# VH-VL binders against Vitellogenin-1 (vit-1): the designs that were tried, part 5

Target 1, 170 residues: Vitellogenin-1 (vit-1), of Caenorhabditis elegans (p55155r1310to1479)
Amino acid sequence: SVCKVQKNQIRTFDDVLYNTPLTTCYSLIAKDCSEEPTFAVLSKKTEKNSEEMIIKVIRGEQEIVAQLQNEEIRVKVDGKKILSEDYSAHQIERLGESDIVIELPEGEVRFDGYTIKTQLPSYSRKNQLCGLCGNNDDESTNEFYTSDNTETKDIEEFHRSYLLKNEECE
Below, E stands for the ipSAE of ESMFold2; O stands for the ipSAE of ESMFold2 at other seeds; V2 stands for 0.75 times the mean of E and O plus 0.25 times the DockQ between their complexes.

## First folded at step 1 (VH-VL)

Design FZ07 (framework fv_fiztasovimab; at its last look DockQ between E and O 0.06; V2 from the best seeds 0.00; counts 0 for: pae O 13.0 > 2, placed apart)
Fold by ESMFold2, look of step 2:
Structure FZ07 (fold): chain C 170 residues (1-170), chain A 120 residues (1-120), chain B 110 residues (1-110)
Amino acid sequence: as target 1 above (170 residues)
Amino acid sequence: QVQLQQWGAGLLKPSETLSLTCAVYGGSFSGHYWGWIRQPPGKGLEWIGEITYSGSTNSNPSLKSRVTMSVDTSKNQFSLKVSSVTAADTAVYFCARGSKWELPYYFDYWGKGTTVTVSS
Amino acid sequence: QSVLTQPPSASGTPGQRVSISCSGSSSNIGSNFVYWYQQLPGTAPKLLIFSNNQRPSGVPDRFSGSKSGTSASLAISGLRSEDEADYYCAAWDDSLSGHVFGTGTKVTVL
């Protein structure tokens, strides 16, 4: 199962496509919402109406933040910049000059500054995922569940429920 | 498991500065919000503020002018100062960890509290 | 006021159901999740309910939460003597950019 975030569109794990412009606030893209969470993927725009994103991956106790800088991916692990020759030591793989893969406990996230692809095995974490990428329940109907597990038909309500409101942003 | 240990002076005179420190053991310091909450004798809970690993702070508007928070990342510690204290600042002060995995965050681990008494 | 309003007390006999209300506004409960804390005498608060109605691991299912509009409720089914404690609701308030707590409800088991 793959969730793709690009520009102002998201294609969920359940193959539902919708428009939901990210903001300069971090939004929860995908998360292990089991009793013992193992990862979370968040993203925000670098500027309002920009196509460029910043990705934050929480993996166990590590925080990985990546974005383009001068047409090259810059990666920080726990706030410290790491160089591309050290990527493998942090379970990060460089696929090109501006394209990286960040390993997850059961899958991976591919990021190039403009597109986020979160890929998980189709059998794993069924109905235990949450975020803008949906819950991976093999249901492709246009039904959205907010972060408090309430069904809504309002895409704006759905998006707002996954914003990180504890930050000053727009 | 994560444990929060807190300490600081418990008896103050009016106009002094309250200073408390909280040390984090058995878990990651980065990526969390770190909060301070107080409880006056016989009363309810009041949120004082929060600070992140990077030093960004957010404080209760009613206290903001007197509150300073800081982090020491080399020691996994965060601190609270409340200036110009009065008897109204007498309370048990708790440090707490903000959850990382849920939106919006809530305080999932709490220190045991530090009793602060300001003479009247 | 910048607090959430709760009844000051509630009581019941063992085995009964007790419900605690929490009243807020559009800037807090109306827009944000509600959390509930249990505070046993002389101890720090303990998380009881998060995100309106979810229980952390180790909290028995006889504790349940709900939210409607700008109000929330905590229910304790099968009341037990160890449930005698203070209970606080809490939520993020958009206008304050901060957490607000309820006034607290002391539950007495008769």
Scores: ipSAE 0.006, ipTM 0.556, lowest interface PAE 11.2, mean pLDDT 83
Fold by ESMFold2-Fast, scan of step 1:
Structure FZ07 (fold): chain C 170 residues (1-170), chain A 120 residues (1-120), chain B 110 residues (1-110)
Amino acid sequence: as target 1 above (170 residues)
Amino acid sequence: QVQLQQWGAGLLKPSETLSLTCAVYGGSFSGHYWGWIRQPPGKGLEWIGEITYSGSTNSNPSLKSRVTMSVDTSKNQFSLKVSSVTAADTAVYFCARGSKWELPYYFDYWGKGTTVTVSS
Amino acid sequence: QSVLTQPPSASGTPGQRVSISCSGSSSNIGSNFVYWYQQLPGTAPKLLIFSNNQRPSGVPDRFSGSKSGTSASLAISGLRSEDEADYYCAAWDDSLSGHVFGTGTKVTVL
């Protein structure tokens, strides 16, 4: 199952397409919402009117942040910039000057600064997912589950429930 | 195994600036929110604010004009300053870690507290 | 400054069940997860329940949480003398863009 975030649109793991612009605050894209979380993927816009994103992947105790800088992907692990020669030591693969793959415990995240693709196994009973990418339950409905596990048809309410607010978001 | 050790001023006079520091041991400093909560004598808990590893802050609107928070990632420390203190700022001050796995998050580990008394 | 409303006290004898209510609004409990903290005398608060009804490792299953609408409840079954403490609910408040805590409940055992 694949979830894609691009051009202010999200196509969920269950192949539901909807429009929701990200903000300058991090939004939870996908997370292992089991009792023992193994990963989380978050993203935000670089600025209000940009389609360019910054991605944050939490994997175990590591925080990986990636973004474009001068049309090249730059990566930080736990706040420190790393060189591409060190990517493989952190289970990160460089596909090109602007493309990377970050390995998850089961799956991967691909990022180029404008597109996020998260691929996970299609095991709906074994994977308890939450976030804007949906729950991967193999049901293509127009109902969404908020961070509080409440069903809603209001996309703005759905997105706000996964928005990590530090200050006012643009 | 995460431990938060805190220290700072104990007795202050009105108008002075409160300064507290919290150091993090035994766990990852990155990827978390680092917060401050206070408790006046015999009363309940009041959230003061939080700071991320990257330095982004969020604070209680009632305190925002007087509160400054900062991080020192080289020392795995974060700090709180409250300016222009009054007797109403007398409290036990706690630092705490916000869980990186929950959005919105909760505080999963707490420091032991620092008693601050403001009196003339 | 929003605050969640709790009864100031609750009491029971060993083995009894006690329940603590927590009342909020649509901008906090109604829209967000509820958390519960236990504060033993003279100590810092400790996380007891997160995400409405989940227990951290090491918290006995005698403690359970629930949420309905704009209210939440903490239940302590098989009450023990070691459970004598102050209990606080907490939630994110959308209107405040911050955390709010309950007024606190002092649980007395025997």
Scores: ipSAE 0.013, ipTM 0.618, lowest interface PAE 7.6, mean pLDDT 85
Fold by ESMFold2 at other seeds, look of step 2:
Structure FZ07 (fold): chain C 170 residues (1-170), chain A 120 residues (1-120), chain B 110 residues (1-110)
Amino acid sequence: as target 1 above (170 residues)
Amino acid sequence: QVQLQQWGAGLLKPSETLSLTCAVYGGSFSGHYWGWIRQPPGKGLEWIGEITYSGSTNSNPSLKSRVTMSVDTSKNQFSLKVSSVTAADTAVYFCARGSKWELPYYFDYWGKGTTVTVSS
Amino acid sequence: QSVLTQPPSASGTPGQRVSISCSGSSSNIGSNFVYWYQQLPGTAPKLLIFSNNQRPSGVPDRFSGSKSGTSASLAISGLRSEDEADYYCAAWDDSLSGHVFGTGTKVTVL
């Protein structure tokens, strides 16, 4: 299953479509919320009125940050800039001119500066996933689980529970 | 909740290697950065470095040539070595847990510290 | 060696508001979250503020943080004798690829 973030909209792993809550604060897109998390995907807008995003992927113990700069994806792994020739050593692949793929333990994240596609097996960590992409429970209803695993139909409550807000971003 | 217990030799002669260990109780060991910070007598805090569950390390550039860090995942322990010590390495050494999922992370739990004195 | 600059001391009487400045650069405070630590005499540092202005559970709301540009500030309202401690700001520094602590501020309650 695939979760897609693009153009102020999110299509969840369970094929639920709603407006993206993304701001200039990081939001949790998808995460392994088991007792021993293995990955997380976060994103924020570069500016309030931009559709351009910065992606942050936590994979095991590594932090991968990517964004467009001068029409080319810039990648940092654990704070170090990585040239495209070194991508494969960090399980990152360049696809075409505008896309990268970041491998996950059981899936991948594709990113081109404007679109985030998180792909996981349909049964992977069922009911143990959390974030704006939903819990991947093969249920296409419009019911969401907040970061403390409570059910809500309030979209704003759902969005707030995954927002890493501070006074310097919005 | 989370508790960090640290130990190691507190009295050293110049040129010896400082070796400290920190054990983690009451929380998960994976998914965090594990840090070392020191404080010379009457001075402020200095970040030494950090290590992850997988063994990836990052160290203060001013100390990097003398610092070695390691992890023992079977015991939920992480360790610091500082080679070729001098009197300038006299300090209280703290281990600390990096927060999960707030990146860049902050240190949310600290050990009680180990006083290390390098004799003159 | 890179540090965030704080005043070496600050003081007040019980009930007063004191503030502590923390000055950095675009590579640290300007690009990254600010954290504050309280260190009581003879103890390890304890987290006081995270992510510029957030309080961990158990920290009184009389402690508040803020950030503007490359500078940050910690305010203590309703100063109490138990607040006598050293206070450190901290941030990640992109150019160092590591953590930078402030020079520290000793708060004295008169």
Scores: ipSAE 0.007, ipTM 0.489, lowest interface PAE 13.0, mean pLDDT 82
ESMFold2 (binder alone), look of step 2: mean pLDDT 92; pTM 0.936

Design FZ08 (framework fv_fiztasovimab)
Fold by ESMFold2-Fast, scan of step 1:
Structure FZ08 (fold): chain C 170 residues (1-170), chain A 120 residues (1-120), chain B 110 residues (1-110)
Amino acid sequence: as target 1 above (170 residues)
Amino acid sequence: QVQLQQWGAGLLKPSETLSLTCAVYGGSLSGYYWGWIRQPPGKGLEWIGEIYYSGSTNSNPSLKSRVTMSVDTSKNQFSLKVSSVTAADTAVYFCARDRTSYGSYAFDIWGKGTTVTVSS
Amino acid sequence: QSVLTQPPSASGTPGQRVSISCSGSSSNIGKNYVYWYQQLPGTAPKLLIFRNNQRPSGVPDRFSGSKSGTSASLAISGLRSEDEADYYCAAWDDSLSVYVFGTGTKVTVL
């Protein structure tokens, strides 16, 4: 299953398409919401009226941040800039000048500065997935579930529940 | 880096209202619950309650009737009031940030604590 | 109100491994995440472990957590004198709608 984020739209793992512009604050895109979380994917816009994004991937306690700078993808691991020759040591592959793949325990995230593609296996009921990409349960008619696992039909409420608003947002 | 600074009344008489304030520096109130935990002398920790930056509150049921929490987004701070205090309210009071709404930390950042003594 | 039960004390010598148990119920540890806090004398508690076994940035890998059923444990490997502190487990309790804290364990480095 694939979740795609681009052009102010999200296509969930269950193939539901909806419109929700990201802000300049991080939103939780996808996360292993089991009792032993293995990853989280977050993203935000570089600025209010841009489609360009910054991605943050958390694997355990390791934090990977990637964004475009001077038309090239730049990567930081735990706050330290790394060179492309060191990407493989951090389970990151560079596919082109602006394209990378970040390995997850059970999948991968592809990022080019404008598109996020998160690919994960279909989860059983034992592995709860949460975030704006949905729960990946192969049920396209499900309602959206907020961060406190409350069902909603309101896209704005759904997005707000996954918005990390720890700074001024635009 | 987010830091919490707290202040308020230290010495109270029984029946008075305890009032404490916690200011948030290096970050916004937005998106988090902001809470209070207390520790009586020589004892463990007791959760008092928390307030979401939009004003919704969760309080310890044993204290709910006496506890009022508020948030002031313009000053980037939040406050606790405990009415009708008794000697049992003597404790060090801590403010803290709660990130559990995002499935992450419970209380990941703490203020240094304010000692409150209730005596006649 | 119910609390999580911990041994009142634990001790070791430098370099040894110390384990602290935390016992709860089906309404707290049994279905919710366990957190561990370190409190040095005269200071505020510090988050040491979250989500049963995860460490925040800056916490050494000498500290590890685990959970099984309604119980959890904190392990401190390579014990150091600066680890001398009170340690508290914590979890949300669904039936009481509160965060319950453990009774606390004082770790002494001999």
Scores: ipSAE 0.000, ipTM 0.455, lowest interface PAE 17.4, mean pLDDT 83

Design FZ09 (framework fv_fiztasovimab)
Fold by ESMFold2-Fast, scan of step 1:
Structure FZ09 (fold): chain C 170 residues (1-170), chain A 124 residues (1-124), chain B 110 residues (1-110)
Amino acid sequence: as target 1 above (170 residues)
Amino acid sequence: QVQLQQWGAGLLKPSETLSLTCAVYGGSFSSYYWGWIRQPPGKGLEWIGEINHKGSTNSNPSLKSRVTMSVDTSKNQFSLKVSSVTAADTAVYFCAREIYSGYDHKGYYYMDVWGKGTTVTVSS
Amino acid sequence: QSVLTQPPSASGTPGQRVSISCSGSSSNIGSNYVYWYQQLPGTAPKLLIFRDNQRPSGVPDRFSGSKSGTSASLAISGLRSEDEADYYCAAWDYSLSGYVFGTGTKVTVL
């Protein structure tokens, strides 16, 4: 199953397509919402009116941040910039022009500064996955589950439930 | 200099599966996405989808249920299958290399090298 | 399915300037870069213009692109017989989550 985020649009793991612009605050794209979370994927816009994104991937205790800078992807691990020669040591691979793949415990995230593709197995249901990419339960619907696991058909309410606001974003 | 060579089935009957292959020569295979575009007779171009060397795909939503793409990294080849064909699938099919153009907030992929095309006709 | 609308034909005599319009919407041309492809009879398309108005190496400067709002235009100055071809505009469409092409314009040199 694949979830795609680009150009103010999200196609969920269950192939539901909807339009919702990200903000300069991080939004939770996909997360292992089991009792022992193994990963989370977050994203935000670089600027209010830009479709360019910054991605943050949390794997266990490790934080990976990637964004475009001068046509190339720049990667930080736990706040420190790493060079492309060190990507493999952090389970990161460069593909194509300004394109990287970050390994997850089960699956991967591909990012090029404008598109996020998260590929995960569709092997379980019932609250395994949460976030704007949906729950990956292999059932297409226009009903969404908020961060407190209630159903909504209101896209803005759905997005707000996964939005991490702080004083430096909007 | 990169060159794409393509081949596959030319004549099909309705309900059959279209199968096309594209081979990459003279350049890096693993550094790019590789795409498929088609052109019905007398009509415009339609993007079908893309694949990379790891088998990661993205496809036109209107065609996604019928389209399967695959790669053979040992041969630097990628392939397209379209199931349950109808007369509407009659077209010239092109393979192409996709380039990321991301210099600013509008950056995206475009096609810079194209195969010569394969004519596919669906008739009974 | 082509989503961007172009005139079906355009014509001129050698040396003239001809322009081809491409009309879209806010979800494609209005938000994203426009690309132009030239297709000579019996051949595959060739990239002619990228990023609204940039030329690849080897494309003569008599070809130029422009964009305003939800519309784009390709201009061919100093028209030559070898320019007789089909021309297609293209852009990403975030509403469709796909790359969309124009309906195409056949340029005839009289």
Scores: ipSAE 0.000, ipTM 0.448, lowest interface PAE 19.9, mean pLDDT 81

Design FZ10 (framework fv_fiztasovimab)
Fold by ESMFold2-Fast, scan of step 1:
Structure FZ10 (fold): chain C 170 residues (1-170), chain A 122 residues (1-122), chain B 110 residues (1-110)
Amino acid sequence: as target 1 above (170 residues)
Amino acid sequence: QVQLQQWGAGLLKPSETLSLTCAVYGGSFSTYYWGWIRQPPGKGLEWIGEISHTGSTNSNPSLKSRVTMSVDTSKNQFSLKVSSVTAADTAVYFCARLTYYYGSRSPGMDVWGKGTTVTVSS
Amino acid sequence: QSVLTQPPSASGTPGQRVSISCSGSSSNIGTNYVYWYQQLPGTAPKLLIFSNNQRPSGVPDRFSGSKSGTSASLAISGLRSEDEADYYCAAWDDSRSGYVFGTGTKVTVL
């Protein structure tokens, strides 16, 4: 199952396509919302009208942040910049000058500064994923579920429920 | 339409093991969780536990030491055993399909068997 | 013993609105989704409400759920004689690592 975030559009794990521009505040893209969360993927725009993104992956207690700088991918782990020679020690692989893969407990996140691809194995209905990528339940529906599990048809309400607002964004 | 058909012991003596089986007809077995709920005469509902098609279980902590659940995927069946029964285990036992809705840590039981009356007496 | 407290009974006349409360704690209703089940006399329970306020296909819109803090409520509008049943709330309880049901409410249509 693959979720793709690119430009102002999201294709969910269940292959639902919709338009929602990210903001300069982090949005929750995908998360293990089970009782023992193992990961979360968040993203924001570098600037209000840019298609360029910053990705944040939380894996256990480890925080990985990646973004483009001078057309090259730059990675920080727990706030510290790491060199490409150290990527493998942090379960990160560089596929090209601006393309990386971050390993998840079960799956991976691929990022190039403009596209986020989160790939997870297919699971039974107990796999409790949440976020803008949907729940990966292998059912395509016209329904969106907010962060408090309320069904909505309003994409703006859906997105707002996964938006982390603070005084340093927007 | 999905149907659950259940069967098993009706009368037990204290210290015996309760054994019930539930068969799934008309729907997918591997995409859902399956579970058991009981109801003593004139009282409310009590969750016993759940099992996946791969055999992963989660049981009510109050019953966990006495409860064993199993699946037979070739027959689309799942079973419940409760060991060392007492009069307190007298109840109607229901099997059910458990559907985990988006973001929920707990299931909704959206399809139920008709129930099996179990009486424990000396 | 049940962890979620409901009134033991509620009653109304046809067409009236009846509400059933369900009181829990921060470890169950406060942090987890609420479900409601209807049990007609002599039958197995039926799922009425999932995820606090959603209805399965086939459940009439006369039934609605709500949640506030550590409490939930089921409302039955336009009460009918066929609504005479026992109603149970339910939620996951983090402190018990298990699914818990309410004490149940018998709804009588007068």
Scores: ipSAE 0.000, ipTM 0.480, lowest interface PAE 14.1, mean pLDDT 83

Design FZ11 (framework fv_fiztasovimab)
Fold by ESMFold2-Fast, scan of step 1:
Structure FZ11 (fold): chain C 170 residues (1-170), chain A 119 residues (1-119), chain B 110 residues (1-110)
Amino acid sequence: as target 1 above (170 residues)
Amino acid sequence: QVQLQQWGAGLLKPSETLSLTCAVYGGSFTGYYWGWIRQPPGKGLEWIGEIKHSGSTNSNPSLKSRVTMSVDTSKNQFSLKVSSVTAADTAVYFCARGYTVTTEWFDPWGKGTTVTVSS
Amino acid sequence: QSVLTQPPSASGTPGQRVSISCSGSSSNIGYNYVYWYQQLPGTAPKLLIFRNNQRPSGVPDRFSGSKSGTSASLAISGLRSEDEADYYCATWDDSLRGYVFGTGTKVTVL
């Protein structure tokens, strides 16, 4: 199962495509919403009207942040910049010059600054997932579940429920 | 600089299985998708499919029932098999490195292997 | 058969600007980045443009790409004899969940 985020669009794990412009504040893309969460994937735009993104992956107690800087991927782990030679020690793999793969407990996140691809096994965490990527339950539907598990058909309400808004974000 | 070298059977009879191999030199095999694209004489390009070092595949739905791809990470090689060939499978076959998180472009490409299905 | 349509040919004289169109649908160009490949006679294709309008190292800036809606375009400014080649657009198709190429355009320099 794959969820893809690019160009202000999200294709969910259940293959629903919709438009939702990200902001300069982090939005929750995908998360293990079980009673003991194992990961979360968040993203935001680098600036208003940009298609370029910053990704934040929380894996256990570890925080990984990645973004492009001068057409080159830059990675921080727990706030500290790491060099590509140190990536494998943090279960991060370089793909070519600008792409990275971050390992999850069951699956992976791929990122190149413009596209986020979250891939999970088809039986993994079904109905325990939440976020803008949906719940990965193999049911095709136009229903969305907000962060408080309320069903909605309003994309803006759905997105707002997963937005980590600070004072200055748009 | 990454270089792809490809080889396999050049002449086949209808109903046989096409088998091609591509070897990767000068760069990491792990972490990429590795793809196959073909070009019939005088025609355009057709994507066949792609495989990651882990064995995960995506393939062209029109070819899926006949296509098998595999990897050998110990040799930095990947292979393509197409079963039940016909004259329509006559083409130059290229291997290529898939370059993005979504495998949306290919660079570099191998030089191509000509496959002819006849007689 | 490809789902992306290009004109079969385009021509120009040295120094002229030529433009090659690529027409698709909402499931491919409408939702995804567009790529362009150049194939010189007797050679493998090479990447010319990625992510709609970006150039790999070594590609001259006289090659440029653009995208609007479900269509994309490749422009070659200052056309030169060595640009005589076949050009292919390409993108991901979300309905097929696969990579698709355009029908190809043969550029002739007169």
Scores: ipSAE 0.013, ipTM 0.604, lowest interface PAE 7.9, mean pLDDT 84

Design FZ12 (framework fv_fiztasovimab)
Fold by ESMFold2-Fast, scan of step 1:
Order: sequence, then C-alpha cells, then structure tokens
Structure FZ12 (fold): chain C 170 residues (1-170), chain A 126 residues (1-126), chain B 110 residues (1-110)
Amino acid sequence: as target 1 above (170 residues)
Amino acid sequence: QVQLQQWGAGLLKPSETLSLTCAVYGGSFSGYSWGWIRQPPGKGLEWIGEIYHGGSTNSNPSLKSRVTMSVDTSKNQFSLKVSSVTAADTAVYFCARVSGRIQLYPKNYYYYMDVWGKGTTVTVSS
Amino acid sequence: QSVLTQPPSASGTPGQRVSISCSGSSSNIGSNYVYWYQQLPGTAPKLLIFSNNQRPSGVPDRFSGSKSGTSASLAISGLRSEDEADYYCAAWDESLSGYVFGTGTKVTVL
C-alpha cells in the first residue's frame, strides 16, 4: 500500500485523495501506532508559500531529516549532516541528486523535496497505522481517525490532530 | 504501575523558599515531562509548570519569576522551589507525570497528567 | 489561574445522567485537546478523560467526553454515590503557552 503527499494533496494508503496544505509546523504523515512503535514519518513546508517540503523520519531511536539545498537532497542523521558515501550505512539510497529512499522496518519512504511516497505492506491491522496517510487496514471508511482515535469527516480537524505545534511555526 | 512519592517542607514563614521533591517508582523516568500542580484550600487546581527529563522547563507565567524546577535522573527525582512565599502560596502541592497520545516531542500540546502524587500540604503563616 | 469556565455545582439522584460544561476560547479548547480530572474528597486528582473523549484503563464507560468549538462537556450516565467528587476540565492554552484548568464542578449525589 502506498501513500503519496504532493502539491497540497494526500492520497492515503487506502486510496482516498483529499486536499490539505501542510504548514511550517511538522505534521505526522504516517506512524506505527502499535504498542511498540517502530517508525514515524513527519513533514512540513520550508516556507508558507512553498510546495517544497522537509521530511523527518524517526526509525527506532534514529532521526533522519532531509531537504533540498541547491537542487540536491541533503541528509542529517541525529542532527549531523552526512555525505552521500555514508547513506548506505544508514539504510538510505540515493537515486539521483534530488531523490532518496529511506528504508523502514517494513517498507520505505521516497522523497525528492516535493513529493513524499510511503510504501508499506497492506497486511497492517486496524489501528496499526495512524497519521494523515490513514490506517492502511483496507477499510476506506476508517481513514479519518484523529490522533485521539475519534472518527471525523472534517479534514481541518483531522489535520490539526496530527499537527505538532511550537512557538516558531504556524 | 507507576507511582509518585512526594515530600518536602510543611510549615513556612513569609519570604522563605518552598522546596518539594517527587520520586518516580515502577516505571521509566526518561522520555517524560514531570509537572507540579497546586490547590489552595477550598479552591481549584492551578498548573505551576513542567520539566522534561533532559532539563527544559515550561512554567505558569504568573509564577515564573519565583519558580525553579530541576531533575536528578540518577535518582529518578524532580524538585520544585518557590521563592519569596506569602500566605497566597498556602496549598496542597501535587507532582504528576506529563504524558501524551503522540509522544514524539516533549513540548507537544497534546500532553496531559496521567499519574499523580498524593499531595503535600504547605502552609505559609505569619 | 483557571481560565476555563465550569458551573460550580451539579447534582442528580442515583441512575440519572449528569452533564458538566466547560467553556473556553480559540486559544485553548478551540485549538487543542480537552482533558477531564476527577478528584474524590481528600484525594489527588485522577485522569478521567484524555484527548476529548478517550478513557484510561479502569475508567467506567458511563463517563464520556465531547468537544464542540470552544466548549467541552463531560457526561456521567448511571450516576452512583461513588461519583460524588470535584471534576475539572483542562487544556493547553497557546496564548499563555501553558496548561489551564477549569474552575471546577462539585457533583453531589442526592
């Protein structure tokens, strides 16, 4: 199952398409919401008027941040910039100057600065996944569960529940 | 099951410093924020502040100039000091664990208090 | 400094439904999750409802929460004598950059 984020649109793991612009605050795109979480994928815009994104992947205790700089993807692991020669040691593959693949325990995240594509197995159980990409349970009616596990049809409420606010972002 | 045990000064004179400590048993100290709430006699609850296990703090603006919080990760303890006390500081003081639904960041606005200490009565009298 | 407004008291007889309102603003309830705490006489507060409407393990299903706009509500169905307590709502307030409690409601079981 695949979730795609681009141009202020999200196509969920269960193939529901909806419009929700990201902000300069991180939004939770997809997370293992089981009792022993293994990963989380977050994203935000670089600037309010841009379609360019920054991605943050938390994999175990490791934090990976990637964004475009001069049309090239730049990667930091645990706050430290790494060179492309070190990518494979961190289970990251460079597909070109402007795109990468980050391995997850079961799946991967592909990022080029403008598009996030998260691929996960379709055998995920109900409430196994949470975030703006939905729960990947092969039941489209359950996609809009907020972070407190309440079903909503209000996309703005849905997005706000997965928005990580701080004093420096909108 | 996580349990909080608290202790500290009971009777104070105006101008003295209130000092309270809270110890965490039965669960992880790391990865949480730890907070303080007070309740004056016959009144409601007032949030004092919280401290992340790494040491960063958030405090109630009305109390910020008088409040100091600290952590001792080696003992799984956290402490509160309130300087220049007056009769208005007479209250039961509670320590608590700050927890949240999405625990990716310590300063997450979805945090709440899910485990509470039994309270310590502090009386300031002249 | 309680910023959220609650009625000072509510009462009912055993078996009745009691509802407690909590009124805030756009900077607190309007933009953040609501929490409810129960304080039995002489005890510390206990988390009763988190994230608007979720129950911790051990909280009976007769307690429920809801939120609409800048207001929230706690409902107690099948009221029992053991529910006699003070109830507080709470939420993060973005303008204060802090956590705020409601004024509290004393529930009396007649």
Scores: ipSAE 0.015, ipTM 0.479, lowest interface PAE 7.6, mean pLDDT 83

